# Ledger of designs, part 9: VH-VL binders against Stromal cell-derived factor 2-like protein (SDF2)

Target 1, 181 residues: Stromal cell-derived factor 2-like protein (SDF2), of Arabidopsis thaliana (Mouse-ear cress) (q93ze8)
Amino acid sequence: VEITYGSAIKLMHEKTKFRLHSHDVPYGSGSGQQSVTGFPGVVDSNSYWIVKPVPGTTEKQGDAVKSGATIRLQHMKTRKWLHSHLHASPISGNLEVSCFGDDTNSDTGDHWKLIIEGSGKTWKQDQRVRLQHIDTSGYLHSHDKKYQRIAGGQQEVCGIREKKADNIWLAAEGVYLPLNE

## First folded at step 18 (VH-VL; from x5 with heavy chain T100N)

Design z1
Fold by OpenDDE, fold request of step 21:
Structure z1 (fold): chain C 181 residues (1-181), chain A 119 residues (1-119), chain B 112 residues (1-112)
Amino acid sequence: as target 1 above (181 residues)
Amino acid sequence: EVQLVESGGDLVQPGRSLRLSCAASGFTFSNYWMSWVRQAPGKGLEWVANIKQEGSEKYYPDSVKGRFTISRDNAKNSLYLQMNSLRVEDTALYYCARENELDYGMDVWGQGTLVTVSS
Amino acid sequence: DVLMTQSPLSLPVTPGEPASISCRSSQSIVHSEGYTYLEWYLQKPGQSPQLLIYRVSHRFSGVPDRFSGSGSGTDFTLKISRVEAEDVGVYYCMQGTHWPYTFGQGTKVEIK
């Protein structure tokens, strides 16, 4: 199944199987923006992300997402954009990944380069991909370091500039819009 | 804009009951654990209770266990503390505090409401 | 319950001078997953407590870098590199690793 712009997807961390998650809980460090974590549950409404094009580009809803394309991911519930910057992430001290802005507020910190592993040209479900942050060059990353005080073991999600197995993600569950003819 | 406002503090005799309330605003209340922490006059801080987001978990120290009950109404953005069988040593300023699940701790506190238990 | 013991209980400080507060736990407050949930709170005069440090050594947002936390196992320290007038208040350590949460007695920092 093709991942098209406008599709609502869950991104699953390949190694841990946790889904990219966010809700209205701000970091108490770094940017102070809405936090992004890895959530172990498969059924979670706070783990949906809408694939969006960068403003000013020609891509539109229903278009295929090409490898190498710069995209934005909008959190379905909070309408904030997957974001990163040079702030330190809370646990590992890597690059903080957060949610920023809203439907009318976005910046280049919301830009992620989609990199499809292998020979694939367009993004598909269950395809191994990396998301590289444009501004920081950090890859969307997660690991088994978790928030454990009262959070029930949500993973830290951060950015690292090193290409590793821990920055492979797959589009898993989702509502995929039809490909434009 | 994030704010917690406690209310319900009063002067009561030992053995009486009192219910405290904490009104939350400026944040998604249901996303947070909430705590009550008290401070006797001129004394230090003592954790009293906390409650999970959906209320499925509650914890108390032995000093109040069996007498106090923490609860919440997420629809009303409200935290409560039902205090029964009050004792003189329960006299304190009672704070509600938000617990950030990202391992930060109690990152937002109210101004407190005073409970005085006296014969 | 984990007993948290602070020292000193009173700390007069000259402005610009450093301050150091010790906090010791009666038992290890290292979580089974390896994290230590030791927090420092400051209660300024007439105000509610505010979070300063979490997980031993991490400054909460807005906390000046003159504040630092350190320690491990059962021994923890809060340091203020250069005390300012606005730092006056009572500092509390708290362990959040074991139920129930427990606070230290508090350390009153005052300007000489």
Scores: ipSAE 0.919, ipTM 0.954, lowest interface PAE 0.5, mean pLDDT 96
Fold by ESMFold2, fold request of step 21:
Structure z1 (fold): chain C 181 residues (1-181), chain A 119 residues (1-119), chain B 112 residues (1-112)
Amino acid sequence: as target 1 above (181 residues)
Amino acid sequence: EVQLVESGGDLVQPGRSLRLSCAASGFTFSNYWMSWVRQAPGKGLEWVANIKQEGSEKYYPDSVKGRFTISRDNAKNSLYLQMNSLRVEDTALYYCARENELDYGMDVWGQGTLVTVSS
Amino acid sequence: DVLMTQSPLSLPVTPGEPASISCRSSQSIVHSEGYTYLEWYLQKPGQSPQLLIYRVSHRFSGVPDRFSGSGSGTDFTLKISRVEAEDVGVYYCMQGTHWPYTFGQGTKVEIK
């Protein structure tokens, strides 16, 4: 199944099977922006991300997302954009990944390059991809480092500039908007 | 703008019951574990209870277990502490505190409500 | 329960001087995942406690860089590189690794 602009998807970390998650819990370190983590459960309403083009481009709802495209990912429930910057992540001290903005406020820190592993030309469900942040060059990354002080620990999500197995993600569950034309 | 306000502290006799409330504002209450911490006059801090976001997990030290019950109403942004079989040693200022799921600990505290247990 | 023992219990200071507070646990507070949930809280006169340090050595948002935490296993230290008037109050260490959470007795920092 093709991932199109407008699709609402869960992004699963390939190695750990945790889904990219956010909700209204700001970091108590770094930027203070809304936290982004890996969530262990599959049934989680805070793990949906809407695939959006960068403003001012010609891509529209229902268009396929090409390898190498710059995209934004909007958190469905809070309407904030997946974001990164030079602040340190809480556990590992890598690049902080957060949610920022709203429906009408977005900046270049919300821009991610889609990199399809292998020879695929457009983004499809269960395909191995990386998301590289435009401003910092960090790959969206997670690892088996959990927030464990309170039971039911979520994983840290961060940015790392090196390609590693731990920055591979798959579009898993979601509402996949049909391909145009 | 993040605020916790405790209420319900009173002067009571040993063996009686009292219910404390904590009103939360300025943050999404249902996303946080909540705690009660007490401080006897002129003394240090003692943790006395916490409760998970959806209320399904609750923890207590032995000093209050079986006598105190923590609860929450996420629709009302409210945390509660039911204190039964009160003892003189339960005399303290009772703080409501927010626990952060990102391992920061108790990152927001209220001003406290005073419970005095005396004959 | 894990006993947290602070020293000194009273610490008179002159503004501009360094200060150091020790906290020792009765057993290891290293979690099975390898992290240590040791926190430091400050209670200023007439105020509620506030979080300073989490996970041994990390400053919480808005905490000045003159505060630093260190330690491992059972021995932990909070340092203030140059004490300011606003730093007076009672400092508590707390372990969050084992149930129940336990605080140290407190260290009262006063201007002498």
Scores: ipSAE 0.642, ipTM 0.871, lowest interface PAE 1.6, mean pLDDT 93
Fold by ESMFold2, last read:
Structure z1 (fold): chain C 181 residues (1-181), chain A 119 residues (1-119), chain B 112 residues (1-112)
Amino acid sequence: as target 1 above (181 residues)
Amino acid sequence: EVQLVESGGDLVQPGRSLRLSCAASGFTFSNYWMSWVRQAPGKGLEWVANIKQEGSEKYYPDSVKGRFTISRDNAKNSLYLQMNSLRVEDTALYYCARENELDYGMDVWGQGTLVTVSS
Amino acid sequence: DVLMTQSPLSLPVTPGEPASISCRSSQSIVHSEGYTYLEWYLQKPGQSPQLLIYRVSHRFSGVPDRFSGSGSGTDFTLKISRVEAEDVGVYYCMQGTHWPYTFGQGTKVEIK
């Protein structure tokens, strides 16, 4: 199944099976922006991300997302954009990944390059991909480092400039809008 | 502005009950564990209860276990402490505090409500 | 319960000089995953407590860099590199590793 602009998807970290998650809990460190974490459960309304083009481009709802495209990911429930910058992540001290902005306010810190692993021209469900942040060059990354002070834990999500197995993600569950092509 | 406002503190006799409330505003209440912490006059801090985001897990020290019940109503952005069989030793300023799931600890506190247990 | 013991309990200070507060736990507060949930709180006169330090050594957002935490296992220290008048109040250490959470007795910092 093709991932099209306008689709609302869950992004699963390949190695740990945690889904990319956010909600209105700001970091108490770094930027103070809305936190982004890995969530262990499949049933989670805060793990949906809407695939959007960069403003001022010609891509429209239902268009396929090509390998190498620059995209934005909007958190469905809070309407904020997946974002990164040079602040340190809370556990590992890597690049902080946050949510920032709103429906009408976005900046280049929201821009991610889609990199499809292996052969493939367009983004499809269950395909191994990386998301590289344009401004910092960090890959969207997660690892087995959890927030555990209050029992059970969400997993740290951060940016890492090195390609690693832990920056592979899959589009898993979602509402996949029909392809216009 | 993130705020926690406690209410319901009163002067009561030993053996009576009292219910405290904490009104939350300026943040998404349902995303946070919540705690009650008390401070007897001129003394230090004592943690007395906490409760998970959806209310399914609650914890208490032995000093209040079986007498105090923490609860929450996420639709009303409110935290509660039901205090039964009150003792003179329960006399304190009772704070509502927010616990952060990202391991920061108790990052927001209210101003407290005074409970006095006296004959 | 984990007993948290602070010393000194009273710390008169001269502005501009360093200050140091010790906190000792009756047992290890290292979580099985290796992190230590040791926090420091400041209660200024007439105010509610506020978080300064989490996980032994990390400053919470907005806390001045003159505050630093250190320690491991059972022995922990809060340092203020250059005390300012606004730093007066009662400092509490707290362990969040074991149920129930427990606070130290408090250290009252005041200007000489």
Scores: ipSAE 0.605, ipTM 0.860, lowest interface PAE 1.7, mean pLDDT 93
Fold by ESMFold2, fold request of step 21:
Structure z1 (fold): chain C 181 residues (1-181), chain A 119 residues (1-119), chain B 112 residues (1-112)
Amino acid sequence: as target 1 above (181 residues)
Amino acid sequence: EVQLVESGGDLVQPGRSLRLSCAASGFTFSNYWMSWVRQAPGKGLEWVANIKQEGSEKYYPDSVKGRFTISRDNAKNSLYLQMNSLRVEDTALYYCARENELDYGMDVWGQGTLVTVSS
Amino acid sequence: DVLMTQSPLSLPVTPGEPASISCRSSQSIVHSEGYTYLEWYLQKPGQSPQLLIYRVSHRFSGVPDRFSGSGSGTDFTLKISRVEAEDVGVYYCMQGTHWPYTFGQGTKVEIK
């Protein structure tokens, strides 16, 4: 199934099967912005991300997302944008990944380049992809490093500039808008 | 402003019951574990209970287990501590504290409510 | 239960000078994945406790750089590089690795 602008998707970390997650819990370190983590459960209302184009481009709802496109990912429940910057992530000290902004406030820290592994030209469900942050060059990354003090079990999500197996994500569950045409 | 406000502290006789409340504001209460921590007059801190975000898990040290019950009402942004079979050694200032799921510990505390158990 | 022992219990200081507080646990508080959930809290006179340090050595947001934590296994230290008047109060270490959570007895820091 084709990933189109406007689709609401879960992004699964290939190696660990955790889904990209956020909710209203600010980091107590780094930026203080809304936290982004990997969530162990498949059923999680806070793991939906809406695929949006960068403002000022010609891409429209229902258009396919081409390899190499710069996109934004909006957290469905909180309306904040997947974001990164130079602050340190809480566990590993890598690039912090957060949610920031709202429906009317977005900046270049919300911009991610879609990189399709292999020869695909447009983004499809279950396809291996990377998301590279435009401003920092960090790849969206996760690993088996968990927040476990109070038994939550969520994974750290961060940005890493090195291309690694742990930067591979799949569009898994979601509500996929039909392709235009 | 992130705030926790405890209430319900009182002077009670040994063997009686008391219910403490904690009102939360300025943050999404349902996203956090909550704790009660007490401090006897002139003494140190003792953790006495915590409760998971949806209320399904609750933990207590042996000193209060079976006598105290922590609970929460997420619709009312409120945390509770039901204290039964009170003893003189339960005399303390009782703090409500927020626990952060990102391993920061108890990152927000209330001002406390005083419970005095004496005859 | 893990016993947390602080020393000294009373620490008179001169403003501008360093201070050091030790905390020792009765058993290792290193969790199986290698993290140590050792925290430091400050209770200023007439106030509620506030978080200073988490996971041994990391400053919580807004905590001044003069505070630093260190240690491993069973031995931990909080240092204040230059004590200021606003730093007076009782400092507690706490372990969150093992249930139940346990605090040290507290160290009262006061101006001489």
Scores: ipSAE 0.701, ipTM 0.887, lowest interface PAE 1.4, mean pLDDT 93

Design z1
Fold by OpenDDE, look of step 19:
Structure z1 (fold): chain C 181 residues (1-181), chain A 119 residues (1-119), chain B 112 residues (1-112)
Amino acid sequence: as target 1 above (181 residues)
Amino acid sequence: EVQLVESGGDLVQPGRSLRLSCAASGFTFSNYWMSWVRQAPGKGLEWVANIKQEGSEKYYPDSVKGRFTISRDNAKNSLYLQMNSLRVEDTALYYCARENELDYGMDVWGQGTLVTVSS
Amino acid sequence: DVLMTQSPLSLPVTPGEPASISCRSSQSIVHSEGYTYLEWYLQKPGQSPQLLIYRVSHRFSGVPDRFSGSGSGTDFTLKISRVEAEDVGVYYCMQGTHWPYTFGQGTKVEIK
């Protein structure tokens, strides 16, 4: 299945199988913005992200997402954008990844370069990809370091400039819009 | 604005029951664990109870276990503490507090409601 | 239950000078996953408690950098590099690793 702009997808961390997750819970440090974590459950309404183009581009809903394209990911429920900056992440001290803004508020910190592993030209479901933050050059990253207070168990999601196996994500579950013909 | 407001505190005799309420606003209540913490007059803080987001888990110290029941109504953004078999030593200002699952503790507190248990 | 013991219980300080509060746990408060859930709270006069430090050494959002937490195992310390008038109040350590959560007795910080 081809991933198109406007599709609502879950991003699964290849190594851990956790899904990229967010909800209205701010970090206690760093930016204080809405937190982004890895969630172990497959069924979770807070793990959907809408693939959006960068403002001013020609891409529209239903268009394929090309390798090398700069995209934004909007959290479906909170309408905030996947974001990163130079603040330290809470557990590992890497680059913080958060959710920022809303439908009318976005900045360059919301921009991610899609990098398809292999020879693929357009983004597809279950395809290995990396998301590299434009401003910081950090790759969307996760690892088996978890928030453990009370009943957390969610993985830290952060940015790291080093290209590693832990930077690989796959579009898993989702509602994929038809490809424009 | 993120806010917690406790209510229900009263003067009661030992052995009586009382129900405290905590009204949450300004945040997604159902995303958080919630705690009750009490403070006897002129004394320190004592954790009383907490409850998971969906209410599936509840925890108490031995000092109140079997007598107190924490509950919540996420639709009403409300936290409750049912206190039965009250004792003089239960006299305290009772705080509700938002408890964060991202390892940073109780980040929002109410103003407290006073419970006085006296003969 | 984990007993949290603070010292001193009363700490008179001169504005501009440093302050240090100790908190000791009766047993290790290191979680099985390796994290330590030691928090510091401040209750200013006539106010509700407020979170200062979490996970031993992490400053909560909005907390001035003159506050710092340190320690490991069973011994923890809160330091104020330069005490200000607004820092007056009672400081509590709390362990959140083991049920039930337990607080220290509190340390009353006052201006001399």
Scores: ipSAE 0.702, ipTM 0.891, lowest interface PAE 0.9, mean pLDDT 95
Fold by OpenDDE, fold request of step 21:
Structure z1 (fold): chain C 181 residues (1-181), chain A 119 residues (1-119), chain B 112 residues (1-112)
Amino acid sequence: as target 1 above (181 residues)
Amino acid sequence: EVQLVESGGDLVQPGRSLRLSCAASGFTFSNYWMSWVRQAPGKGLEWVANIKQEGSEKYYPDSVKGRFTISRDNAKNSLYLQMNSLRVEDTALYYCARENELDYGMDVWGQGTLVTVSS
Amino acid sequence: DVLMTQSPLSLPVTPGEPASISCRSSQSIVHSEGYTYLEWYLQKPGQSPQLLIYRVSHRFSGVPDRFSGSGSGTDFTLKISRVEAEDVGVYYCMQGTHWPYTFGQGTKVEIK
């Protein structure tokens, strides 16, 4: 299945099978913005992300997402953008990944370069990809380090500049919009 | 603004019951564990109870277990503490506190409501 | 229950000077997954408690960098590099690793 702009998708961490997750709980460190974690459950309404183009580009809803394209991911429920910056992440001290802004408030910290592994040219379901943050050069990253006090074992999601196996994500569950002809 | 406001504190005799309330505003109440912590006059802090987001888990120390019941109504953004068989040693200022699930701890506290148990 | 023991219980300080508070647990408060949930709270006079430090050594948002936490296993320390008048109050350590949560007795920090 082709992933198009406007599609609502869940991103699954390849190594751990956790889904990229967010809800209205702010970090108590770093930016203080809405937190982003890895969630183990398959069924979760807080794990949907809408693929959006960068304002001023030619891409529109229904267009294929090309390898190398800069995209934004908007959290479906809270309408905030997947974001990163130079703040330290809570557990590992890597680059913090958060949710920022709203429908009318976005900046370059919301920009991620899609990198498809292999020879694929357009983004598809179950395809191995990396998301590299434009401003920090950090890859969207997760690992088996979890919030364990009262968070039910949610994983830390952060950014690191090293290309590793733990940077690989797959579009899993989702509502995919038809491809424009 | 994030805020917690406790109410229900009163003067009661030993053996009586009392129900405390905590009203939350300025944040998504249902996303957080909530806790009650009390402080006897001139004394330190004592954890009393906490409850998971959907109420599926509740925890108590032995000092109040079997007598106190924590509950919540997420639709009303409210936390409750039902206190039965009250004792003189239950006299304290009772705080409600928000627990951040990201391993931070109790990051927001109310101003407290005073419970006095006296014969 | 895990007993948390603070020392000293009273700490008179001169503004500009450093301060140190010890907190000891009766047993290990290291979680099975390897993290230690030791928190420090400050209750200023006439106010509600506020979070200062989480997971032993991490400052909560808005907490000045003159505050630092350290320790491991059963021995923990809160340090203030340069005490200010606004730092007056009672400091509590708390373990959140084992049920029930337990606080130290509190350390009252006052200006000399």
Scores: ipSAE 0.914, ipTM 0.951, lowest interface PAE 0.5, mean pLDDT 96
Fold by OpenDDE, last read:
Order: structure tokens, then sequence, then C-alpha cells
Structure z1 (fold): chain C 181 residues (1-181), chain A 119 residues (1-119), chain B 112 residues (1-112)
């Protein structure tokens, strides 16, 4: 199944199987923006992200997402954009990944380069990909370090400039819009 | 504005019951654990209870276990503390506090409601 | 229960001078996964407690950098590099690693 602009997808961390997750809980350090974590549950409404083009580009809903394209991911529930910057992430001290802005407020910190592993030209479900943050060059990253003071369930999501196995994500569950013909 | 407002504090005799309430506003209440912490007059802080987002987990210290019950109504953005078999040593200002899952403790506190247990 | 012991209990300080508060736990408060959930709270006169430090050394948002936390295992310290008038109040350490949560006795910081 093709992942097109406008599709709502869950990104699954390949190694841990946790889904990219966010909800209305701000970080207590760093940027103070809405937190982004890995969530172990498969069924979770807070793990959907809408694939969006960068403002000023020609891509539109239903278009295929090409390898090398710069995209934005909007959290479906809170309408904030997947974001990164030079603030330190809470656990590992890597690059903080957060949610920023709204439907009318976005900046270059919301820009991610899609990198498809292998020879694939367009983004598809269950395809191994990396998301590299444009401004920081950090890859969307996760690992076994978790927030576990009381819940013990959510995994840290951060940015790291080193290309590693822990940077691989797959589009898993989702609502995929038809490809424009 | 993020805010917690406690209510229900009163003067009661030992052995009586009292129910405290905490009204949350300015944030998504159901995303947080919630705690009760009390402070006897002129004394330090004592954790009393906390509850998970959906109420599936509750924890108490031995000092109140079996007598106090924490609960919540997410539809009403409200936290409760049912206090039974009250004792003189339960006299305190009772705070509700927001508790997150990002490992940084109780980051929002209410103003407290005073419970006085006296014969 | 984990006993948290603070020292001193009273700390008079001259403005501009540094302050140091010790907090000791009766047992290790290192979580099984290696993290230590030691928090510092400040209760200013007539106010509710407020979070200063979490996980031993991390400043909560809005907390001035003159505050710092350190320590490991069972021994922890809160330092104020230059005490200001607004820093007056009672400081509490709290362990959040073991049930039940337990607070220190509190340290009252006052201006001389």
Amino acid sequence: as target 1 above (181 residues)
Amino acid sequence: EVQLVESGGDLVQPGRSLRLSCAASGFTFSNYWMSWVRQAPGKGLEWVANIKQEGSEKYYPDSVKGRFTISRDNAKNSLYLQMNSLRVEDTALYYCARENELDYGMDVWGQGTLVTVSS
Amino acid sequence: DVLMTQSPLSLPVTPGEPASISCRSSQSIVHSEGYTYLEWYLQKPGQSPQLLIYRVSHRFSGVPDRFSGSGSGTDFTLKISRVEAEDVGVYYCMQGTHWPYTFGQGTKVEIK
C-alpha cells in the first residue's frame, strides 16, 4: 500500500515495535513543548500522524511520497507538528523531539527528510525508512530507555546524528489515501 | 491557565468521614496521574495517595491504607479523596498535585483544603 | 518505607552567598532500571510546594540555573550558588522510586 500525502499513519520503531506517540503532556525541561514518546500499545489514537507537504511545495493530497522528500508529520489528535531542535532530550541527552505549532503555525523545525532503505522510490507500508531532521541533521531515534518512574511504559524518542539501526521506522497501522493517478 | 482547586475540607470529630474534591482545568486531566499530599500544621509534607489516568492503579502509604480511597472522574476533570475513620493525626492541609509519566514528579499543585479532626 | 533525612533543618543564609542542603535515604533509591527518582520541592511562605529538581539533577522548567542537584545512591545535595530573597522557604527532598513516596523533614532557608 502506498503512503500518500494526507494519509494517517502509525510509525513503528523497527527494533522495539513501539509506535511513535504524542499527547498533551509537555516536557518538564528543554523546550517545554508537547512530548513525543514511544508507546507499546498497538491500538492508540494518539499514535496517528498525518503526512503533510512542506508549505510552498507542489505536492498535494493523494500524491506519492518520494524518497528524499522533505515532509511534515502532524499529530492527528493535537494537530501539532513533529518537531526537533537542539534542546537535550530528557533521558539520554540527545536531541529533543517534540510537537510544535498547529494548523496555522509551523516552521522549519517541522521538516523531515524521508529516506527509504533499499531501492524503493516511493514510501510504502511496512517499508524500512529513516526520518532525518532538516535543521539538526538528527535522525528520528528511539531505544530501550523508558520513562518508568510510575508508568514504566513509554520509550524515549529523540534525535541522533549517527545513522544506526535504532533510526529505522516502518509505517504500520493507518488510513492510507488513494494514490492520485 | 493550568490550575488545581481543592475543596471539601472541614472540621470533623474522630471516626467521621469526609470527602475531598479537586477540580482540574487548563490541561488534559486524563493524561496525568494525580496525587494527594498533606501537610499537618507547622509540619512537613506527607504523600497520601495517587491514581493512574483511568483509575486502574491506586497506591497508598500504610498510614491511610484501608481508610482512604482515591478516585477520579475524568469526564468532570475531578479528583477525589474519600476519608473514613478519621483520626486526629489526619489533621492537615490536603493538596492535590498533577503527576506526569515523564519522570519529573508533581509539577502542579493546588492551594490545598484544610481538614481538621478534633474531639 | 524509605526514610529521607535532610540536614540542616534550618539554614540561615546571607543574600548572595551559596547554600547547600543534604538529603540522605535509608536505602538505595535507584530504580531497577538504573534511574534515581530523587526530587526537590520548594514551599515558599504562604504558598503551595513547587517542583525544582527531578531525577537528582534535572532542573524543572522555569527554575533558575543557580539551583543544582547532585548525588547518587543514598546521598544527595541541593545547591544554590547565590541565594536570593525569593529563595526563602522550606525545601523538601522526595524519593519517587519506592512505594510509598517519602519526603525529607524539610530545610527552612531564611535570610540572615
Scores: ipSAE 0.908, ipTM 0.944, lowest interface PAE 0.5, mean pLDDT 96
Fold by OpenDDE, look of step 20:
Structure z1 (fold): chain C 181 residues (1-181), chain A 119 residues (1-119), chain B 112 residues (1-112)
Amino acid sequence: as target 1 above (181 residues)
Amino acid sequence: EVQLVESGGDLVQPGRSLRLSCAASGFTFSNYWMSWVRQAPGKGLEWVANIKQEGSEKYYPDSVKGRFTISRDNAKNSLYLQMNSLRVEDTALYYCARENELDYGMDVWGQGTLVTVSS
Amino acid sequence: DVLMTQSPLSLPVTPGEPASISCRSSQSIVHSEGYTYLEWYLQKPGQSPQLLIYRVSHRFSGVPDRFSGSGSGTDFTLKISRVEAEDVGVYYCMQGTHWPYTFGQGTKVEIK
């Protein structure tokens, strides 16, 4: 199945199987923006992300997402954009990944380069990919370090400039819009 | 603006019951654990209870266990503390506090409501 | 219950000078997952408590960098590099690793 712009998808961390997650809970440090974590549950309404083009580009809903394309991921429930910057992440001290803005507020910190592993030209479900933050060059990253004080056992999600196995994500569950012919 | 406002504090005799309320605003209430913390006049802080987002977990210290019940109504953005069999030593300013799941503690506090237990 | 013991209980400080508060737990407050949930709170005169430090050494948003937390196992310290007038109040350590949560007695920081 092709991942098209406008599709709502869950991104699964390949190594840990956790899904990219966010909800209206700010970080206690760093940017203070809406937090992004890895969620262990498969069924979770806060783990859907809408694939969006960068403003000013020609890509539209239903178009395939090409390897090398710069995309935005909008959290379906909170309407904020997957974001990163130079603030330190809470657990590992890597690059903080957060949610920022809204339907009318976005910046270049919301831009991620899609990199398909292998010879694939367009993004597909269950395909190994990396998302590299444009401004920081950090790859979307997760690991088995978790928030554990009172709930969830959610993984830290952060950015790291080193290309590692922990940077690999797969589009898993989702609502995939038909491919434009 | 993120805010917590306690109410329900009163003067009561020992053995009586009292119900405290905490009204939350400015944030998604259902995303947070919530705590009650009390402070006797001129004394330090004592944790009284907390409750998970959906109310499936509740925790108490022995000092109030069996007498106090924490509850919440997420539809009303409200936290409650039912206090039964009140004792003189329960006299305190009672705070509600927002407790974050991302390991950074009680980050928002109300102004407190005063409970006085006296014969 | 984990007993939290602070020292000193009263700390007069000259503005601009450093301050140090100790907090000791009666047992280890290291979580099974390896993290230590030791927090510091400040209650300014006539105000509600406010979070300063979490997980031993992490400053909460908006907390000035003159505040720092350190420690491990059962011994923890809050330091203020340069005390300001606005830092007056009672400081509490709290362990959030074991049920029930327990606070230290509080340390009253005053200006000389």
Scores: ipSAE 0.792, ipTM 0.911, lowest interface PAE 0.7, mean pLDDT 96

